# Designs tried in a protein design chat: VHH binders against Deoxyribodipyrimidine photo-lyase (PHR). Part 12

Target 1, 134 residues: Deoxyribodipyrimidine photo-lyase (PHR), of Oryza sativa subsp. japonica (Rice) (q6f6a2r38to171)
Amino acid sequence: GPVVYWMLRDQRLADNWALLHAAGLAAASASPLAVAFALFPRPFLLSARRRQLGFLLRGLRRLAADAAARHLPFFLFTGGPAEIPALVRRLGASTLVADFSPLRPVREALDAVVGDLRREAPGVAVHQVDAHNV
Short names: E, the ipSAE of ESMFold2; O, the ipSAE of OpenDDE; V2, 0.75 times the mean of E and O plus 0.25 times the DockQ between their complexes.

## First folded at step 3 (VHH)

Design p33 (framework vhh_7qbe_3; at its last look DockQ between E and O 0.01; V2 from the best seeds 0.00; counts 0 for: pae O 10.0 > 2, placed apart)
Fold by ESMFold2-Fast, scan of step 3:
Structure p33 (fold): chain B 134 residues (1-134), chain A 119 residues (1-119)
Amino acid sequence: as target 1 above (134 residues)
Amino acid sequence: QLQLVESGGGLVQAGGSLRLSCTASGFTDYMGWFRQGPGKEREFVASISWSGGSTYYADSVKGRFTISRDNAKNTLYLQMNSLKSEDTAVYYCAAEPYGLTESSEYDYWGKGTRVTVSS
C-alpha cells in the first residue's frame, strides 16, 4: 500500500534524505507517496500564543502548497502525533518513514506511534532515517 | 480552493432534533461548527480533530449536541438534540485550525444553513 513520510526534523522538500528514501520505497512498489506533518501540543511549543501558532501554520501551509506543486499529497495535522497512526490506518499504508530525532519529546512521540502501529497495524513497516548518519 | 457545503437546516419545534452535515471538497484537518443568531455575533459551537480523538464544545450546547465526522466522505456532522429557541441561528461549517474557538482564526467557511427553533 501507500508509503507515508512523517516529516519531523527536516521541514523541506529539497535535499531531504528521508523523503528521498520514502519516494524510492513508493516507486519500487508502484505505490502512492504521502507526506504528513503533525504539530506537537502546546508544552512542546513552550506556551506559544494562538497568533504564533497561526504564523507557524501559515508557514506549514506554504510547504503544503509547494508539495502540491510537486504532485505530493501533504497532510497537515494540528491534533498532534496521535493523528499519524490514524492516517496510516486510513490510507492502508504499508510503510511509515520518519526522521530520526534525538530530542526527548520527539523520541517519546515516535515510540508512542510505533507502539500504536505494533498493536493496531502490525503489518506496517517503520523506517527511521538519520540524515547525519547517511 | 477548499469548498464547504452545509445542509440539514430547517424549522423544528423546541425539544426536537436535527442533524446538520458539511461536505468538504478535499482534505480538512480540524473542523468545527459556528453559529450566528439574530442580532448576535458569530459564536463557537463545537470542533473535532481529524481522527475524532479530540472534541470541544461550547458550554451552551454540552450534553445536547454531538460533533462527528466521516473522513471517507469528507463530511462533518452536528447532531442537535433537545433544541431550544436560543439555538435559532445560521450554522456555519469551518475548517482548520488547532482546536481554536475564535472565528477569525479559521481559514475556510461554508455559506451557512439556517435553523429555526419554534416554541
Scores: ipSAE 0.311, ipTM 0.630, lowest interface PAE 2.3, mean pLDDT 83
Fold by ESMFold2, look of step 4:
Structure p33 (fold): chain B 134 residues (1-134), chain A 119 residues (1-119)
Amino acid sequence: as target 1 above (134 residues)
Amino acid sequence: QLQLVESGGGLVQAGGSLRLSCTASGFTDYMGWFRQGPGKEREFVASISWSGGSTYYADSVKGRFTISRDNAKNTLYLQMNSLKSEDTAVYYCAAEPYGLTESSEYDYWGKGTRVTVSS
């Protein structure tokens, strides 16, 4: 099934080793590749007004346009990291590739997502890539 | 352009139930319900993440209203139970998609559906 790259640390499509790894896995299994980003924190944006987040969202919109130009499905979620295992299940993905991060809140989110997947989608392989220490 | 169409409003007796729906013309991330009563500002009612893993409710409706969605149909729901006269309002569906539409606005709203609660 599809390979999902969960973009965490390296929010770019060029020179992204984790993305290259995910693309390699997808090619090796003749499977589609998708990219997902889950925004932190997870407030209801209609209440927080979009302009407070405008700089980030303009950057993410540009990233989504770049992905579309490369025919690379891109999913942007504002509901937080819990959206990632739901996407994996909905797509029937075989693999989740995630960036490595030394930051405790990001590592805790990764652990929670992996725990969810082991309970709800036990056949999904999880690859964590340290793009900065390859 | 993303379009949101509400339905399911009407006249209902106090203590009764009503279910609102909202169909989106395309992908939506977070969706929510707002309402505007006579002479009042539009107020938040409930919201839900794409997966349904995160839901939020205004205190005035907590325990009585349930938000849900069916992503296969691009449809948002609001189950309204134990209705009170103060729930009388026009109910609006709202969405905040990202990276999908180039526009100067980031708030998308339906035209609303009227709910009247009689006593």
Scores: ipSAE 0.060, ipTM 0.486, lowest interface PAE 5.7, mean pLDDT 79
Fold by OpenDDE, look of step 4:
Structure p33 (fold): chain B 134 residues (1-134), chain A 119 residues (1-119)
Amino acid sequence: as target 1 above (134 residues)
Amino acid sequence: QLQLVESGGGLVQAGGSLRLSCTASGFTDYMGWFRQGPGKEREFVASISWSGGSTYYADSVKGRFTISRDNAKNTLYLQMNSLKSEDTAVYYCAAEPYGLTESSEYDYWGKGTRVTVSS
């Protein structure tokens, strides 16, 4: 099945070690690669300023454009990380790759997603890649 | 906009201890410490929920460093024990993270304070 890269830190495709890792896995199994981003819901966003949100959204638009240019399917979720397991199942993905984030809410979300997959999709491999330690 | 001012950096011998401080001009939900050593990329050190007290540490500092906060003083701390030469870096305070960005997960940064650990 496809490899899903869940982007949790750098909103970029270039020089992204997690993406490279995911791409390598996809190539090795002759499977498609997809990129996913989940916009965290409240209360995490409560402290965000309008300007900061605008910046994030513009960044996501650029990311989407870059993905399109590289012929990478890109999935943006506004309902939060909880939508990631559903994507994995919908695509019949064999592997979920996630990069490292120092933000506690992001780490907790990752753990929740991993827990979900372990219960509901135990055949899915999960890879956590720290781009700074690779 | 939020202003962050680090202090407490200096020269210390290996095995020694040092405490960094970061004074914030206002309240934030999350704060963190990052560092950048010579010829290295900026790396995560520790983060803390300003309101809830949840902490997270890089593996390289876990068990040696402690991040804490004083809400009354709007101050973030980093207690660094058992310092090693590889801990030598400019340490940056960061605050008010909002999701994910291309270059930073935090919206506000201090100017940094230099920590040098000698052998």
Scores: ipSAE 0.005, ipTM 0.240, lowest interface PAE 10.0, mean pLDDT 84
ESMFold2 (binder alone), look of step 4: mean pLDDT 83; pTM 0.844

Design p34 (framework vhh_7qbe_3)
Fold by ESMFold2-Fast, scan of step 3:
Structure p34 (fold): chain B 134 residues (1-134), chain A 119 residues (1-119)
Amino acid sequence: as target 1 above (134 residues)
Amino acid sequence: QLQLVESGGGLVQAGGSLRLSCTASGFTNYMGWFRQGPGKEREFVASISWSGGSTYYADSVKGRFTISRDNAKNTLYLQMNSLKSEDTAVYYCAAEPYYLGDESEYDYWGKGTRVTVSS
């Protein structure tokens, strides 16, 4: 099934080693590639305009446009990292590729995602790519 | 592009129940319900993240209303229990697609479904 790249650290499509790794896996298995970005959840995000998110929203819009131009499905979630295992199951993905990060909240999110997948979709392979060691 | 179709509104007696549905023509991220009562501004009712892992409710409906979704059907639900006369309103479905728009919380709205609670 499809390969899903969960974009965490490197919010770019060019010079992104984890994305290159995911693309290589997809090509090797003749499978589709999808990119996902999950914003960390915020109370009442949907009830009010978020003017303070201007720079982030503009960057994400450009990233989504770039992905579309490259024919890459791009999923942007505002419900946080918990959306990632649900997406993997929904797409019937074979593999989840994620960035390596030393930051505690990112590591906690990744551990939670891996734990969910091991419980609910144990056949899914999880690859963590350390961009500094490639 | 994306279309939302609401259904399930109607007349119900106080203390009764109704279930509203909203079907989307494609993938949606967050989805929610808003309402506008007679002589009032449009107000938030409830919202749900795509996975269902995050839900938010207006204080006035907590414990009485339950938001849920069935992603296989692209359908959002609002189960309304213990209805009160003050719940009388046009209920609107709102959806955020998988991409973000112009700093807007929702890019798409339905046409609304009317709920009237009689005493």
Scores: ipSAE 0.012, ipTM 0.354, lowest interface PAE 7.9, mean pLDDT 78

Design p35 (framework vhh_7qbe_3; at its last look DockQ between E and O 0.01; V2 from the best seeds 0.00; counts 0 for: pae E 14.1 > 2, off the site)
Fold by OpenDDE, look of step 4:
Structure p35 (fold): chain B 134 residues (1-134), chain A 119 residues (1-119)
Amino acid sequence: as target 1 above (134 residues)
Amino acid sequence: QLQLVESGGGLVQAGGSLRLSCTASGFTDYMGWFRQGPGKEREFVASISWSGGSTYYADSVKGRFTISRDNAKNTLYLQMNSLKSEDTAVYYCAAEPYDIYSESDYDYWGKGTRVTVSS
């Protein structure tokens, strides 16, 4: 099945080690690759500064454009990370690749998604990619 | 209220190994190690998720240090290999971060254990 890269921190396609990892897996299994981004709902968005939200949205627009240019399926979810397991199941994905975020709400969301997949889709492999910068 | 107690610090020669321990009074989702060397600011060393097992390292210790946990004992560990003089510092255990890399975002801290690496 397809490989899904859930983008949690690096809102870019270039120089993205998680994406490279996911692409390698997809190529090795002759499977499609897809990228997913989940926009966190309230209250996380409410705690973000207006400037930060603006940068985020502009970054996502660029990301979507870059994905389209590379013919890479891109899924943006406004309902939050809870939509990721449904995507994995809908696509019949064999693997979920995720980078990481240092922020508590994102870490908790990642753990929740991984827990869901372990219970509901035990055949799906989950890969977490380490950060290159601190 | 969570209490953290570090142990395992001491004097070690360059190239040597040392294992630090941090005992927590209860369960926590995320714990980490920080260190403060002489005349330096406190810096992030490593962090681990107790529930998910995710680990994170500073670039300066990656490949040499290993963070781990024993949930049954509520104990955090830091295995330090290939130690260098620049690793000399007081090492602090911390828990419950909002941002795992931010010192100010950890809610609980130990009193620290001193590690000295001789050249």
Scores: ipSAE 0.236, ipTM 0.625, lowest interface PAE 1.1, mean pLDDT 89
Fold by ESMFold2-Fast, scan of step 3:
Structure p35 (fold): chain B 134 residues (1-134), chain A 119 residues (1-119)
Amino acid sequence: as target 1 above (134 residues)
Amino acid sequence: QLQLVESGGGLVQAGGSLRLSCTASGFTDYMGWFRQGPGKEREFVASISWSGGSTYYADSVKGRFTISRDNAKNTLYLQMNSLKSEDTAVYYCAAEPYDIYSESDYDYWGKGTRVTVSS
């Protein structure tokens, strides 16, 4: 089934080893490829910090538009990492590819996503790609 | 450009029920409903995450209104029960907020559907 790349660390379409890995898996299975980015849930922020998050969101929306221009489906979620396993199930995906990250909050989010998929979609393969080791 | 189209508005008696729909032309992240009553500013009614795992309601509608969505149809719903005269308003569908409660933070809006609750 389709391959979903959960973009975490490398917010780019060029020179992205996790994306290349996901594309290779999709090609090998003659399946579609989709990219997803999930912002962590919004905390209460002061107005100045809201501007910084607004700039980030605009950059991600530009990245999504660039992906669409290349006929690459891109799903931008602001509801947090819990949207990822829901997307995997909605698409009937065979594989979830994720960036490796040593950061605690990202690791915890990934563990929660993997746990959800193991419970609700146990046939889905999960691949973690460490771009710095290639 | 993302398009949102509301339907389901009409005239209903107090205590009655009505279901509003909003169909999007493509993928939407968060979606929500706002309303504007006669002589008032637009106010938040409810919003829902893409998966439906998170829902938020204005205090005035909690327990009476239910927001839901069917992503296969790109359609958002608002089930309105126990309608009151103060629920009379034009109801707007909105998508892709930065702040789910802030009218000005939603990037996409429908043209609205009118709901009139008679006594």
Scores: ipSAE 0.470, ipTM 0.751, lowest interface PAE 1.9, mean pLDDT 85
Fold by ESMFold2, look of step 4:
Structure p35 (fold): chain B 134 residues (1-134), chain A 119 residues (1-119)
Amino acid sequence: as target 1 above (134 residues)
Amino acid sequence: QLQLVESGGGLVQAGGSLRLSCTASGFTDYMGWFRQGPGKEREFVASISWSGGSTYYADSVKGRFTISRDNAKNTLYLQMNSLKSEDTAVYYCAAEPYDIYSESDYDYWGKGTRVTVSS
């Protein structure tokens, strides 16, 4: 089934490495690749951020349109990481690729998503890619 | 800056229905409804993402209220069914949250529209 890559904002270089890994997994199993971006509420952002979330969201909406033009399924969620397990189930995905992050809000969200998948979709493989020691 | 204008409030009998609207003067991504009843603190009612893919409801309104939006019209809706006297409140539209459940974390607020549910 499809490979879902969960793209994170604060780790742009890590997102590049994780995307390459997800693309490799999809190619190796002749499976589709989909990209998902789920925004955290501001308290969960990876570092101190200015109030520019609105500009980020508009830019991500444009990226979604660009992805559609390139026939790359792209899913933008503003409801947070809890949207990821629902997407995985909706697509019938076999694999979720996510960045590793030591930051508590991201780590807790990743753990919750993995826990949900283990309970509700135990056949889904989860790969965490170590992109940074942050 | 972004302006939010609520409408659709009024007097309705218990058990009845009412639809609130909120028009935005520009692009909004995440929007929600809050309410403040007589002598009460303002409380979260419901929220929705731009795509409509994420909706959240307070426990007190689950199953009775439905949030939706029409992005072509820059309009947020709250369909309120099976209304109770406890739903009497001023209802506020809000946009661009920092925390989707906290009234203090939204950047933009409307002036509110009053809903009165009579017995």
Scores: ipSAE 0.000, ipTM 0.132, lowest interface PAE 14.1, mean pLDDT 75
ESMFold2 (binder alone), look of step 4: mean pLDDT 84; pTM 0.860

Design p36 (framework vhh_7qbe_3)
Fold by ESMFold2-Fast, scan of step 3:
Structure p36 (fold): chain B 134 residues (1-134), chain A 117 residues (1-117)
Amino acid sequence: as target 1 above (134 residues)
Amino acid sequence: QLQLVESGGGLVQAGGSLRLSCTASGFTNYMGWFRQGPGKEREFVASISWSGGSTYYADSVKGRFTISRDNAKNTLYLQMNSLKSEDTAVYYCAASPYELGDEYDYWGKGTRVTVSS
């Protein structure tokens, strides 16, 4: 079934090892590939944090446009990491590919997503790819 | 280009219920409801993520309103219960695939809700 790449840290389509890995898995199984990004911030926060979100969202808008030009389905979720298992189940995906990160909040999000999938979609494979794996 | 069309507004008695709908012409990620009453600023009412796994409500509507969506129909709903005269407003549907809060990318033209005492 389809391969979903959950983009966490490497918010780009070029020189992205996790995306290349996901594309390879999809090609090997003759399956579709989809890209997903999940924001953690609350949608109605104002002040300095909103300014940081503005920069991020402008980058994500450009990324989505680039994905569309390459015929890659791109899903942007503002409800946080819990959207990822829901997307995986809804697409009937076989595999979730995620960026490796040593950051604790990202690792906790990954652990929560993996736990959800083990309970509700136990056949889904999860792969983590280190951006600096060379 | 994405279009949002609201429906379901009307006149209702205080304490009554009303269900609003908003249909999108294509894919939406994040959706929400805003309202503007006579002589007031536009205010946030409720929002929902694509999966429905995350919802947010204004304190004034918590426990009375429920937001939901049907992605197969590209439709957003707002179930309004225990309506008060203060809920009288034009209700707007908004979609944000890339922006948050007041920076929603797409807006409908609104549907009017009047609550009579």
Scores: ipSAE 0.006, ipTM 0.220, lowest interface PAE 11.0, mean pLDDT 77

Design p37 (framework vhh_7qbe_3)
Fold by ESMFold2-Fast, scan of step 3:
Structure p37 (fold): chain B 134 residues (1-134), chain A 117 residues (1-117)
Amino acid sequence: as target 1 above (134 residues)
Amino acid sequence: QLQLVESGGGLVQAGGSLRLSCTASGFTDYMGWFRQGPGKEREFVASISWSGGSTYYADSVKGRFTISRDNAKNTLYLQMNSLKSEDTAVYYCAAGPYDLEGEYDYWGKGTRVTVSS
């Protein structure tokens, strides 16, 4: 099945180790590749000023446009990381690739997603890519 | 309230080097440097993720400037080598949760760099 790259920290298509890893896995298995970005839950985002949130959302729209130009499916979720397991199941994905992050909120979100997939889709492989790992 | 304080600016001759520092009053995620030259709009210079695993540079400074951070000290650095007169600007430190086209939530007041011929 498809490979899904859950973009957490490196919100770009160029020079992105996790995306390169996901693309390599998809190519090796002749499977489609899709990219997903999930915003943090509302309580986290509400600390941002309206103007700065507007710039963030416009940046994500440009990222989505760049992905479309490359014929790369891109899914944007504003409801948070909980939508990632649902997407994985809906697409029948074989693999979820995610950025490694030492930041507590990101690690907790990843742990919750992995836990959901272990219970509801135990055949899905999860790969965490750390840019520091040579 | 997160505060960012820049230091290290000054007068330097073309071809010289200068190191800028920015100290944060608390935890930061992404950090970056921006600059504004006389009569110009503010422009992106460089950014770095919390882990240091991702760095980005404006084409105009790539190969000459190096961004780094020391998380134990909550301090961001910009090592500027091979300085040119066009690098003359007020340099601003910024921090935020995302690094999308250089958009950030918190800003310092700036430190002035003047490069003479």
Scores: ipSAE 0.000, ipTM 0.146, lowest interface PAE 13.4, mean pLDDT 76

Design p38 (framework vhh_7qbe_3)
Fold by ESMFold2-Fast, scan of step 3:
Structure p38 (fold): chain B 134 residues (1-134), chain A 117 residues (1-117)
Amino acid sequence: as target 1 above (134 residues)
Amino acid sequence: QLQLVESGGGLVQAGGSLRLSCTASGFTNYMGWFRQGPGKEREFVASISWSGGSTYYADSVKGRFTISRDNAKNTLYLQMNSLKSEDTAVYYCAATPYELWDEYDYWGKGTRVTVSS
């Protein structure tokens, strides 16, 4: 089934090693590829300055437009990382690919997502791609 | 219009526990708890996504408070354990029916919590 790339660290479509890995998996299984970005919930974002959020949103909007131009499904969630397991289940995805990040909040979010999938969709493979290893 | 009604506040001894509830009159997506202590600005306490898969806590309450929700009852909860005098405040429920990451659309009138030594 489909491959979902949960974009975290490298917010770009060109020269993105995790996206290339996800695309390779999708091609190998003749399955669709989708990209998802989950914006962290408001309380986490309350620590961020308004201008920094403006730059992030402009970047995500541009990314969504670039994905549309390439006929690549792009899902933007504002409800946080928990929307990722819900998307994976909704699409009947076989694989979730995520960027590796040493950043604590991102690792905690990844652990929570993996835990949800292990409990509710144990057949889904989870791949974490460290760009350093490519 | 969406209405939020908090309940469960009261007087409690330091080290004690209280559970706050917030009932919404309609659909809610993102929900959270805020509080305002005497002479202080309103501060964030805890939040929960619709699915319950993401929860966030202020450092001052982490490990002592637990946020949860029952979507079938359209109710948000805050379980407060190991209460301290510093937790004395009016506690407010906040919600949005939309997937808005930068604004809470609806607020309750608050429920008062007093922690005595």
Scores: ipSAE 0.000, ipTM 0.115, lowest interface PAE 14.3, mean pLDDT 77

Design p39 (framework vhh_7qbe_3)
Fold by ESMFold2-Fast, scan of step 3:
Structure p39 (fold): chain B 134 residues (1-134), chain A 115 residues (1-115)
Amino acid sequence: as target 1 above (134 residues)
Amino acid sequence: QLQLVESGGGLVQAGGSLRLSCTASGFTDYMGWFRQGPGKEREFVASISWSGGSTYYADSVKGRFTISRDNAKNTLYLQMNSLKSEDTAVYYCAAEPYDLYEDYWGKGTRVTVSS
């Protein structure tokens, strides 16, 4: 089934190591490729932070438009990392590719996503891409 | 152009129940319900993430209202129980377009709770 790249750090389509890895996996298996980005839940946004986030979200929407022009599905979620396992199941994905991060909050989010998939979709392969090892 | 169409409003007795629906013409991420009562500003009621893993409620409706969605039907629901006269309002469906709530709103459905 499809390969899903969960974009965490490198918010670009060019010169992105994890995306290149995901594209290679998709090509090798003749499967579709999709990109997903998940933000934190909006109830935690303050007015000032919401303005700053608005500029970021407009940038991500432009990235989504660029992806569409390249025939690459792009999913943008504001419900947080918990949307990722649901998307993987919805698409019937074979593989989830994510950026590696040593930072605790990001690792906790990744561990939760991996834990969900192990329980609910144990056939899905999870690949973490470390920039230093690519 | 995304279209949101609400339905299910009507007249109901205090203590009764009513279910509102909102059907979207396409993919929606975060969705929510807002309401505007007579002589009041539009206020938040409830919201739900795409997966349904996160839900949020205004304090005034917690324990009485339940938000849910069926993504296969592109439909959002609001189950309203233990209705009070103060719940009388026009209820609006909203979909978050990543920058502004007001970019995607339905026309509203009227709920009148009689005592």
Scores: ipSAE 0.014, ipTM 0.408, lowest interface PAE 6.7, mean pLDDT 79

Design p4 (framework vhh_7qbe_3)
Fold by ESMFold2-Fast, scan of step 3:
Structure p4 (fold): chain B 134 residues (1-134), chain A 118 residues (1-118)
Amino acid sequence: as target 1 above (134 residues)
Amino acid sequence: QLQLVESGGGLVQAGGSLRLSCTASGFTNYMGWFRQGPGKEREFVASISWSGGSTYYADSVKGRFTISRDNAKNTLYLQMNSLKSEDTAVYYCAAEPYSLGDSEYDYWGKGTRVTVSS
């Protein structure tokens, strides 16, 4: 099934080791690749655009445009990390690839996502890629 | 281009109920309802994340309206209970694209009219 790359730390498509790993897995199995980014839960994005998230949203729009130019599906969720297991199930994905981070909040989010998948989709493989040790 | 089609509006007595539906021609991220009453600005009513795990409501509708979605049908719902005359408005469906690269704007439907009479 498809490979999903959950973009956490490195919000870029060039020189991204986790994305390269995900692309390699997808190519090896002749499967589609998708990229997902999950913002923290917020009211509807329309309200966010009107306020103070201009820099972050402009960066994400450029990232989405760059992904489209590379024929790479890009999913932006505003419901937080809990959207990731739901996407994995909806796509029937075989593998979730995530950035490794030693930061506690990122580790806690990843642990929660892995826990959900173990219960609800136990056949999904989870790979963590550490860009600083390659 | 993404199309949104609202339905379910109509005339209802105060204290009554209506369910609005909005069907999208493709996948959407967040979806929500907005409304515009006579002589008023368009205002937020409710929104729901793609998974349904996060919902947000305007204070004026909390406890009376329930937002839900069926992703298999690409359909958003608004269950409206205990309707008041102040709920009279054209109700608009709005959707964020799955990818911000598809559009720099959210998608909007043409609206469905709700009239609450006493």
Scores: ipSAE 0.017, ipTM 0.383, lowest interface PAE 7.1, mean pLDDT 79

Design p40 (framework vhh_7qbe_3)
Fold by ESMFold2-Fast, scan of step 3:
Structure p40 (fold): chain B 134 residues (1-134), chain A 115 residues (1-115)
Amino acid sequence: as target 1 above (134 residues)
Amino acid sequence: QLQLVESGGGLVQAGGSLRLSCTASGFTNYMGWFRQGPGKEREFVASISWSGGSTYYADSVKGRFTISRDNAKNTLYLQMNSLKSEDTAVYYCAAEPYTWSEDYWGKGTRVTVSS
């Protein structure tokens, strides 16, 4: 089934090791590849923080358009990492590939996502790739 | 333009319950509740992601309030149990469209908890 790449750190399609790894897995299994980005949900932010997220979302929507031009489905979730297991189940994905992050809240979110998948979709493989060491 | 319509406020005795509703005129990603009590600034109460997979609560309401949503109806709910006098406030529904560039707010619904 499809391979889902959960993009966390490297918000680009070129020179992205985790995306290349996900693409290689999809090609090897003759399966589709999808890219997902999930923002961490927050209570409503002050204007300055909303402005920063506005720039990020504009960049991610542009990235989604570029992915569509390459026939890569791109999913942007502003509700946070909990949307990722739902996407994996909806697509019937075989594999979830995630970026490595040393940040505690990202690590905690990844652990929660993996826990959900092991409980609700135990056949899904999870790969975590360190994009900084390649 | 996105519109939010709130309902369900009223007068209730301490220890009682109320359910607030907020209906959006279109799709929203992130939704939540804020409140403003007499002589206080507006404060966060609870929020919920589009799928319902992520919820956040202010410490003052954990275990007493439950946030939920019905996406087929574009409606957000807040079930308020074990109400206290300090829960007296105008409750505001807030929503973010599929972009974080701006928030949309309802007009508020008044909740009064009597001793």
Scores: ipSAE 0.005, ipTM 0.154, lowest interface PAE 12.1, mean pLDDT 76

